VH-VL binders against Transcription elongation factor GreA (greA). Designs and how they scored, part 3

Target 1, 156 residues: Transcription elongation factor GreA (greA), of Dehalococcoides mccartyi (q3z8e7)
Amino acid sequence: MVEKIPMTASGYKKLEDELSTLKVKRIDVIEEMRLAAMDKDMRENAPYHAAKEQRGQIEGRIKEIEHELKYADVSEYTDTNTSKVNMGSTVKLRDPKNGECCTYTLVSPKEIEPLKGKISASSPIGKAVFNRNKGEQIEIEVPSGTLQYIIEDISF

## First folded at step 3 (VH-VL; framework fv_libivirumab)

Design u11 (from lb6 with light chain Y31W)
Fold by ESMFold2-Fast, scan of step 3:
Structure u11 (fold): chain C 156 residues (1-156), chain A 121 residues (1-121), chain B 112 residues (1-112)
Amino acid sequence: as target 1 above (156 residues)
Amino acid sequence: QVQLVESGGGVVRPGRSLRLSCAASGFTFSNYAINWVRQAPGKGLEWVAIIWYDGSKTYYRDSVKGRFTISRDDSKNTLYLQMNSLRTEDTAVYYCARDHPYTIFGAFDIWGLGTTVTVSS
Amino acid sequence: DIVMTQSPLSLSVTPGEPASISCRSSQSLLWSNGYNYLDWYLQKPGHSPQLLIYLGSYRASGVPDRFSGSGSGTEYTLKISRVEAEDVGVYYCMQGLQTPYTFGQGTKLEIK
């Protein structure tokens, strides 16, 4: 079994761009290794070993990104669907008694900044709003009790 | 700038009352739960009370229940702590502290400068 | 009430050296939502407390990356990778899982 990796459309594109850059750099490092390998004493060839280490780092990052892209959980309608809360959505919550509360954006794990309202879909607020429609009343469970809000607006 | 400023501290005898105020500026006061935290001279931090963003819930440390009342006036962006039947062990610097802006999680991201309460005979 | 216990109570460090402070809770601070309701605060001499780390491991705005929080459940650690003169003060852990919110007794960090 494989665990899906939640991410925004912009996060996905950033990983694609990083992957492209790394593939170009890989070509340069492979060539550097080849040139360094022309030396007779590979045991003490510092340039070769440095390039080999760099190659290993690049290959490791490429493998990591390819894994993340393969198992990415990107909303089908992240860029256009404002009717339901999805990854990349910015949600404005309203207290039905007292007016407006707070604004949150659902982001990928690497983009989480709770103090800036950037949360995961698995956070208490993220779970309560994910795949819900504008106008729905939601219940958010926190240790101090239960909060009730209406989804006032969905944007991205 | 986001700011909390306490006032109302002073010197009183045991059994008397004081009302502390905490004036908020630079943020939407009505969206945040606010806490009172105190610190006796040379001692550690001690949580006193919290009021939820909508005023619907208040919680207190056991030793102040029935004596202290936390309240808020959102039209004035001000938090209060009414302290009755004061005891010498209530002597402390009193801070107001904003609860986490990410709803009510118990993390205090903004603190005031404190106001000093001295209860002595 | 949840009891918070810190160790050590005092710590003297040469500038540039690492420091580590432990915090133990009498019950798990890991909630069903996956968050660890543990914060770290620093009170510099003559100043109000300031938030360093919240929800176990998230660094507050403006806090240098030399500060890190780790742990889960009942055992938590605050690490400073290289102590600087401005890091002097008293460090407190606090649980925000349930009221009454409770602080550890504090750890005084001094420069050697």
Scores: ipSAE 0.012, ipTM 0.574, lowest interface PAE 9.0, mean pLDDT 82

Design u12 (from lb6 with light chain Y35F N36T)
Fold by ESMFold2-Fast, scan of step 3:
Structure u12 (fold): chain C 156 residues (1-156), chain A 121 residues (1-121), chain B 112 residues (1-112)
Amino acid sequence: as target 1 above (156 residues)
Amino acid sequence: QVQLVESGGGVVRPGRSLRLSCAASGFTFSNYAINWVRQAPGKGLEWVAIIWYDGSKTYYRDSVKGRFTISRDDSKNTLYLQMNSLRTEDTAVYYCARDHPYTIFGAFDIWGLGTTVTVSS
Amino acid sequence: DIVMTQSPLSLSVTPGEPASISCRSSQSLLYSNGFTYLDWYLQKPGHSPQLLIYLGSYRASGVPDRFSGSGSGTEYTLKISRVEAEDVGVYYCMQGLQTPYTFGQGTKLEIK
């Protein structure tokens, strides 16, 4: 069927807020098109063509957001959720071979920045830690082999 | 809830005045051009006037020019129609109607319930 | 002023049968931007008018796909593929190409 899109409550709200802003801007751009269309020949009307292009961009973005909201799988996290890794959790992983620690936060698709530790639940690391408890040893399968980490801490 | 609600109709003698109001809610009123459309008893729809979203332009049907004035107060989300020197031919239900945001011009996607104006001697 | 003429002025349809209403404009409603500035409205008994079709052929939000608009130049048609009891009312075409905006005289749809 259709794959659900995991996201935090804050990520969902940001999409709702962006959608609301774009809907208002869409009205403005359509009025700009009306004004421009009345003042000049449509074929040579630079303001009209600029507004038409902007409208296209706005409509495209609205369609993307509506799709993401329609298929969103929103996760809530509470104090009790610190017992298990969930969306919005910050997970501290320790490599048992060398003692190095890495921190990752599970975020919505729009907030993903792997180099800053913000990863999706569908990433290799995200899949391995999702719904796991503090103290568990996890295995991360990558094309070149298997990595092992211990979940040292869970917060939000 | 997107809606327009008219008020101010009544029964008046020829030559008198009435002011109609149209209260908007559920949308950003200042972003839309709004129209007045009327319908005489048992007759068809007749366009009366338009005011642009920023109030910069107004247009009227010829039979009401100089007698009717369309205006808006965006701080109150309200449209007005000041009707002076009323004639029996102005007897109608008056609707306010919002331009459709996707049509660029001239399509009315939201209508009020109407307010009745009766001009009789 | 652009004059809008509808035909027929009234029609009676058996439920489930198709209905067709014509609208003629005194000049072309095709604008240089490629859009046709012709709308269709329905006024059910005792109700305000509601938008059915805009820019010639686009259905307004919530309008069933049994309603369709077509036409070009000065000749336009509203079709209902299968009439239902809730479709009873007066249908109006309107040109939005220039002010004053003008409506057709209306077509009354009744159930046999």
Scores: ipSAE 0.000, ipTM 0.470, lowest interface PAE 16.5, mean pLDDT 81

Design u13 (from lb6 with light chain L55Y)
Fold by ESMFold2-Fast, scan of step 3:
Structure u13 (fold): chain C 156 residues (1-156), chain A 121 residues (1-121), chain B 112 residues (1-112)
Amino acid sequence: as target 1 above (156 residues)
Amino acid sequence: QVQLVESGGGVVRPGRSLRLSCAASGFTFSNYAINWVRQAPGKGLEWVAIIWYDGSKTYYRDSVKGRFTISRDDSKNTLYLQMNSLRTEDTAVYYCARDHPYTIFGAFDIWGLGTTVTVSS
Amino acid sequence: DIVMTQSPLSLSVTPGEPASISCRSSQSLLYSNGYNYLDWYLQKPGHSPQLLIYYGSYRASGVPDRFSGSGSGTEYTLKISRVEAEDVGVYYCMQGLQTPYTFGQGTKLEIK
């Protein structure tokens, strides 16, 4: 049984373009074989044998691409539509009072090191920034009071 | 290299004043809350005061309220502790200690070497 | 004020053996943000204190993995899996939940 082949829309397009190029090349190679075959001795016909070998390579690649396109499962990336803080995001915060910036990365539990800026989504900073957009002002509640920051940048 | 260096300690009589300084280097000083912690000879650690990263909040242990004032000058990367009306029980080594970058408190990750204050007759 | 109580106040350990120090707080150090505001510090003879563990269980940079912190609320434990000579000193717990920040009395660790 055939399994679906995951690929991007860009990858699918590249395969379509390659297939189109190979089909044109196939026509040319068949014509080269035809012209070379006008010589009466096929066993000693180097141009014919070279063209025949090229055709074999082209046909093999065409079959491979046609199989990939037939069973392609084209997925969309969400990064172009997502501007919000998520797991794996690195968030640059700015203090509106003094203009200072700091950076924090939302990481999995095994990677948490608050003193190195690696925090969980459930940490005070993580809760305040999670699912927020660039430019939003956030508040972070700590025992000594409330801190205010602006999300200056979001990256991965 | 990240460093805190205290200075200003000395020997004084009860009722006098001293001003301690803590010079910071190797990090963005204005991003951090900084604490003063003291240790009397042969005794344990005792927290004295904190100043928030932006200077908006200061807190003190009760025994020094009204006598000690914590302040900072971010243009000089320096923390101060103005100690007035000194008492014999203020005798201690005074450390400045950096709190974690201004969003997390209570984790004193960098400590100075200490400066000694002796209040005696 | 939150009172911090350490036990034992002193212990002697043969190198390579484990050590355990307890710290109790007079009220819970678990804040609504999910953090336990309890740190462990080591002061080696003649040196400034150094951070070992913060927020109950996170190991500070450069601290060997033989040190571990556990606990929540009012009861915390610092464990050293295999004590080494350089671990000699006084261990302090501290609560950073509210001012005044308060330290335990200290636990002196000595080598047999």
Scores: ipSAE 0.061, ipTM 0.595, lowest interface PAE 7.2, mean pLDDT 83

Design u14 (from lb6 with light chain Y58W)
Fold by ESMFold2-Fast, scan of step 3:
Structure u14 (fold): chain C 156 residues (1-156), chain A 121 residues (1-121), chain B 112 residues (1-112)
Amino acid sequence: as target 1 above (156 residues)
Amino acid sequence: QVQLVESGGGVVRPGRSLRLSCAASGFTFSNYAINWVRQAPGKGLEWVAIIWYDGSKTYYRDSVKGRFTISRDDSKNTLYLQMNSLRTEDTAVYYCARDHPYTIFGAFDIWGLGTTVTVSS
Amino acid sequence: DIVMTQSPLSLSVTPGEPASISCRSSQSLLYSNGYNYLDWYLQKPGHSPQLLIYLGSWRASGVPDRFSGSGSGTEYTLKISRVEAEDVGVYYCMQGLQTPYTFGQGTKLEIK
C-alpha cells in the first residue's frame, strides 16, 4: 500500500497556494538567468550565480510540495469528538519513567515549529501518535534505542 | 528564557581534576538528554559525552573514556562533567547542549555560553 | 567513527549573494525510520553554536527562510539564498546517527 501524508483541507490549500506562487517566481528567475547570462562573463557573473541558486531552491521546494500534494490524505472533520489522533490534534504525552508531560500539535509540513510543539505527522513523534487512542502506549525508534510514551490526552 | 549555564572551568596542570557544572532553567530538565561539546582554541567543535534523560545510558568520545564521567542531578537541574587525569589536549571551551525533543538525540537546540578549561604545564 | 567532511573550508561572499556549503559523511546517515540524522550549526564570532537545520532539511524555529538544507545518505548541502552581515561565522555539519557524534571541520563564511 502507498502511504499517504495526513493533512487538513486548509493545509492542502496552503500548499496549493505556495506551489502557485513558486511557479510564478520560477518564470521570473529563469528570465533573470537568461538576461544575466547575456550581459557578463559567467565566471564573474554574480547575478547569474544568484539566480541559478535561487532556481535550484525553487525547483526543490516545488518537487517537495508536489510530492506532498500527490500523497496527501485530506481530513475535513478534525473538530469531531473522535478518540483518535488526527491532523490538527493536540496530544499530551506522558513519559512513564519520570511522569513528565509534553504537548504536541500535529500540523501541515510548512507550519512546523518544533520548539513550540508544532510537529508534522511525518516526524518520528507524529508517526507514532497518528491514529492512536487516548491511553495507548507508543514507541519511538531512535538510533540509541526506543522511547516509550503514553497518550494522556487528545484535544482539538 | 530556556538557558544552560556552565561553570567550573579554570587553569590546571596535567594530571589534575576539574568538575564542570551546567545549570538548566526554563524547561523540564529531566525530559532531555544533555551533551558536552568542546572546542580547542582556534579549532572546530568536538563532541565529548552524552547522558540519557533518565540517566540510564552514557556515551563518551574514546579519548576521554575512563577519565571523564558525565552525570546529572535532576533535583538541582544540573549536569556535571567530572574530568580526571587532565591532558594538555583537553584544553578547550566546554559547552553543554540539549538534545532537541522532536529529533530525540543528535540535534542540539539549546547551548550554554561555555566555560574555559586550560591544562598547561 | 563516522567521518564528516565539509567543503569549502572558507568562502567570502558579497552581501546579498548566495552561499552553498557541502557536507559528506563516510557512511549513510539515513536511518531505518526514514530520517537523515544530519544537523547544521552556525557559530558566530565570540558566540556559542546555534542550531540552523536538523534531520537534513528541517529548519529550526527562529531561523530565517533564506537558510535551507538538502541531501540524503552521504551528501548534504546547506544553502543561504541571500547572505547578510549577521550570517558571518563558522558553519558545522554534525551527524547524530551514532555515538560518537561527529562534526565536520567547519566552513568559515566571511563578507567581502
Scores: ipSAE 0.000, ipTM 0.493, lowest interface PAE 19.3, mean pLDDT 81

Design u15 (from lb6 with light chain L97Y)
Fold by ESMFold2-Fast, scan of step 3:
Structure u15 (fold): chain C 156 residues (1-156), chain A 121 residues (1-121), chain B 112 residues (1-112)
Amino acid sequence: as target 1 above (156 residues)
Amino acid sequence: QVQLVESGGGVVRPGRSLRLSCAASGFTFSNYAINWVRQAPGKGLEWVAIIWYDGSKTYYRDSVKGRFTISRDDSKNTLYLQMNSLRTEDTAVYYCARDHPYTIFGAFDIWGLGTTVTVSS
Amino acid sequence: DIVMTQSPLSLSVTPGEPASISCRSSQSLLYSNGYNYLDWYLQKPGHSPQLLIYLGSYRASGVPDRFSGSGSGTEYTLKISRVEAEDVGVYYCMQGYQTPYTFGQGTKLEIK
């Protein structure tokens, strides 16, 4: 069995869009290879080798996206207002010392950029906030100690 | 937009003092731990000191303990490195570099351009 | 202190070819929170260092996708799938697991 890959509906759509773009690009690169191959010595054909390498990269990415889409666990938004942190939620954490700290959004695997506040549900911060309510205290462990925050706001 | 700018470097004789400053702009300075990193001419990077986001903790490399003091003034968005009893081995370009908020990620994502300290007779 | 060892110390590559740099730590950089506290930095000639990869495998903002980081624990690798002229410089790994933070000795990348 494969673990399901949590993602938002928008993250799923981004992967579908990227997959569509790559499939079109693949057609173009295959045609470029054919045209380059019409020249003589393939071992010395720089355009052919460049196109071949690019095709390999495109096919690798397509395979990766198809795997993610196949095992995606899409968290649908609810029309019921929820105070709980879920996939797609943006969480504002309050530092008890400073009064304000950080904003994090729970995103799909391909959208993860921790320094920009985009984290997975399985990350340390994601695990600490997931399914929590506004006003709850959370702890995040780092090598130098434990950081404490209060969930100040949840938006979707 | 997000910037760190060092100043205060110069040429001094051994045993003298210098105070380096690092002016921050474009982000909430008080949320970030900030580091000093130095590089001697033609040598590699060498970490010097860190001060936590709230100023509660400071750490130093052994060779500068007791001689250097890192501090911050969040009202001025400025980091300092007070360097006393300077030695020729302290000759280097000094960079300030920010860590992620509260050292969560341990990544130095923004660096200044550096200020040069030369300790010679 | 945690000792960081890089290999090779220098390499020359033809533009378009791949490059790989290894970094080994004297103890595990994998913390109980699941993060590997290892970063990769590039210092281009005459420039300040810039962050390439953090927490073992995440690309910093603005870093091209031809750069990738992998590894866990004590062994890490930085890969460049297609080296370009702008990639010339010295590459450093750094552990942020405990103070004193320590850098590898650096790897100089040059174009053939």
Scores: ipSAE 0.296, ipTM 0.686, lowest interface PAE 4.7, mean pLDDT 85

Design u17 (from lb6 with heavy chain I34M N35H)
Fold by ESMFold2-Fast, scan of step 3:
Structure u17 (fold): chain C 156 residues (1-156), chain A 121 residues (1-121), chain B 112 residues (1-112)
Amino acid sequence: as target 1 above (156 residues)
Amino acid sequence: QVQLVESGGGVVRPGRSLRLSCAASGFTFSNYAMHWVRQAPGKGLEWVAIIWYDGSKTYYRDSVKGRFTISRDDSKNTLYLQMNSLRTEDTAVYYCARDHPYTIFGAFDIWGLGTTVTVSS
Amino acid sequence: DIVMTQSPLSLSVTPGEPASISCRSSQSLLYSNGYNYLDWYLQKPGHSPQLLIYLGSYRASGVPDRFSGSGSGTEYTLKISRVEAEDVGVYYCMQGLQTPYTFGQGTKLEIK
């Protein structure tokens, strides 16, 4: 007998959304692996090994989600508005020391335009906000230092 | 309209001081890291200094460390460069520039008109 | 310090013809987040510099599509598909990866 995984319709949808995002991220990491492998000795190719490790983590999570979705037992129906940041979400960030900052939209790789606030889920800001809730404080690592913001609003 | 306007340049003798100002308008000044960039007559661009949006960090080109101080007054939407112990090699047009507010630092999307500093005896 | 080297230092182009400028960095500008921290600026005679390209390949607001940036790591190229009279000026690459931020020596573009 296969043991089923109880979840709400909302929980099922969240897993589908996460799976979608991971599949996009997988494409980026595969491209990084390809570029890193082109002109370097494989034994000493640190960027290749780092990307390969990241790919392993992404593939593991994808398989986990696919397993959860396959054996899901959606026994309770709930219509819920999620407040979590997802692909396509527009996020308004506020600096707690310096007032309101800026808005960012998580977009597909072909639509990325950082100076216009269109960023990938794998960018520093994208990584920090993805799957976070309204009101959470986040840290963003950039080459020049660490920034702190509060997620003030999430819209689609 | 987004603008940066520099002032405070002039002609001074070596060893003296000048204070440059950069007046910002048309955007929320306090949300942006700001830079000073200079250009000697007939020469290329040379980065001078940066100040973080919250004033917590400043970085300088080695040749001006200990002589120049970058600062800001967000209540006046103004960036400053205090230049002490001026040398003839500091002669240049000085520009202020706005750094990027999003996922990168070091992309200067708005520049001022420049103010001229001449250090001669 | 990261050293930026441009080539050529000067070029003359007939209007409507393409132009290409190269920029080399003394160390990789590719950060762990996947971005190449290289910008291209244009300074027209008597004017302030203006941003053309940032993060290696993204076009700044208001910049015509005839301008494009490419490259990764230590080798970068700015291309103008069809040069116009208004494109005259000095082009600079700059690395924004670490302080001190450093510019190339500049490339002067002139019309024949």
Scores: ipSAE 0.000, ipTM 0.538, lowest interface PAE 15.0, mean pLDDT 82

Design u2 (from lb6 with heavy chain S30R)
Fold by ESMFold2-Fast, scan of step 3:
Structure u2 (fold): chain C 156 residues (1-156), chain A 121 residues (1-121), chain B 112 residues (1-112)
Amino acid sequence: as target 1 above (156 residues)
Amino acid sequence: QVQLVESGGGVVRPGRSLRLSCAASGFTFRNYAINWVRQAPGKGLEWVAIIWYDGSKTYYRDSVKGRFTISRDDSKNTLYLQMNSLRTEDTAVYYCARDHPYTIFGAFDIWGLGTTVTVSS
Amino acid sequence: DIVMTQSPLSLSVTPGEPASISCRSSQSLLYSNGYNYLDWYLQKPGHSPQLLIYLGSYRASGVPDRFSGSGSGTEYTLKISRVEAEDVGVYYCMQGLQTPYTFGQGTKLEIK
């Protein structure tokens, strides 16, 4: 029995891309070896020996990657965030188009000042972020469309 | 200091063109929808046009459609209003005004000082 | 287009007395997200308009608590609990629910 190798979908894709690149390089190195071997004593042929060494390195890496891909256990890797948005939380939002962050704090009715980022849990933004985790995408519905943000950070 | 400063107003004859500018400072201009609002002498406020924060949408009052074009240059933190085929009824003080900081649709929280456009023969 | 109607069109108030201005919209300004898309602006003589109240009832930064906004749907009210000399000017309501955005005709507040 072979133990599975845990990895992300992104890590798996990176290995597939590396494997593809190495297979192309292997073709080039084989051609280098062929050209270097023509009409020369291969024992004295420095370009041939260099290409042979490179071929060995490429083949070793290909075998390693093929083993990893064969036994890959692809699981999604997500940062564990034990903090959820709650009353008193300060939430940092990022606009995916602009990359700009904005900040809101969920406060009690007596402290509400939307212009200063102090909002209620029942406001459109408050409802969208309440009980959400870091990294989640939220949507705010407004009359002419929908605004999208990513929860970048949660603090008290 | 958060501010908007209009310029480009003047006196022109009917049928001519003017280009108004609104220079923004003290805030991240590209994140806000900005409006043009005008006021004829002794009259009330009249909304003219809006451009969304990303420039993807523009809206106009019916009387200026096809004649006025709102645009923005985020690299210069500047809003424009190209006014063509001007009519005497376009005579007004023109203000630029930004929407509420934390929502695209809500309120005009910052206004410029205005620039005067007079269209007369 | 949404039509905004203000009442009264003019008020003359002794300092320290209350003032009340009404604004009616031709359709509901309460959106499905829970906001009432109505704002109040004050234009002092010779000055640019300034935001007083937004989204029905929230005070803009620096606006004294003697100003309050109330209402929902099609009926809105701006109240000034005790009018001061600095409150003179023209008050406008505006709907931001749909374009074209529309203002009321304005209410002139004067001090006796």
Scores: ipSAE 0.176, ipTM 0.603, lowest interface PAE 5.4, mean pLDDT 83

Design u4 (from lb6 with heavy chain N31H A33G)
Fold by ESMFold2-Fast, scan of step 3:
Structure u4 (fold): chain C 156 residues (1-156), chain A 121 residues (1-121), chain B 112 residues (1-112)
Amino acid sequence: as target 1 above (156 residues)
Amino acid sequence: QVQLVESGGGVVRPGRSLRLSCAASGFTFSHYGINWVRQAPGKGLEWVAIIWYDGSKTYYRDSVKGRFTISRDDSKNTLYLQMNSLRTEDTAVYYCARDHPYTIFGAFDIWGLGTTVTVSS
Amino acid sequence: DIVMTQSPLSLSVTPGEPASISCRSSQSLLYSNGYNYLDWYLQKPGHSPQLLIYLGSYRASGVPDRFSGSGSGTEYTLKISRVEAEDVGVYYCMQGLQTPYTFGQGTKLEIK
């Protein structure tokens, strides 16, 4: 039932470092907001709103990172242990009914660019292909039904 | 426990007045903007008014401007809505709702249970 | 005023089925800080509304991960990956970019 998020050891550490930095910034921003709110100024409090906005940005990012770290599936990426689809893999999919091909690369959340085929492992396609072998048929559930593809190639 | 509790609703004739209260607990009331949102029987949600954390700004939907006044008493941790010249269209359950601490605008993270206002002739 | 339009107005799903609700705004909700000021609320029968998603895609505290929000600018989607009986109610989107804050007309979710 718990869904794991594949990532490299370096990706995990990068998120840990970012989280540590954000937690320090959060302390400062919360204190700044608290002090600004204590003033009984009846004029528009621009410092308070600026701090509130910054706090929103920091808290949102902290939540994202904590979720990713909590459900992280950290693989030791050593050459050749990835005959299956993994983080960093480029996967070529073919629709068996009409012969259409599409190529996707599994990337970290910050590198996602769907128009370039860069998707997360937690996307519908990413989930369906993760840890699968070349030649396997996969099914992707979408609101209008189920899409079928064959994994034609896996590369790095 | 972060909580908002509304009171002051009732049944009144058109043209009369009511004052709604919203008692806040479990958080530093003076740090948050708070909203009134209403819902007519069987209808959707309709935003009514907001007061900023320091009371410096208030905004209203057009249909209540000049008739409703939002205010706050931070010493009592209480929000008010003074409703004058009530119309049958004002019949609704009235909720108070707190601005989300992580946003500048909107995102109401805590809601009261509501208080019912019925304006009938 | 910003006008919010939801579709569909109602949907019935079998428990375990996915559900998807769309919300369109008459102007972009993307603010200069890079966030989309679109929220999703659920009102269960006889209850107060509760926040599900804020700033387009962030889940509120206590909201199960089967709920997700996506979209940007003028087009937004709320998805429930596996509908449960407790998810019945009316779903509303709301824009918080400018006053007056405006809600969509609501989408009623029912269990088949």
Scores: ipSAE 0.000, ipTM 0.478, lowest interface PAE 14.4, mean pLDDT 82

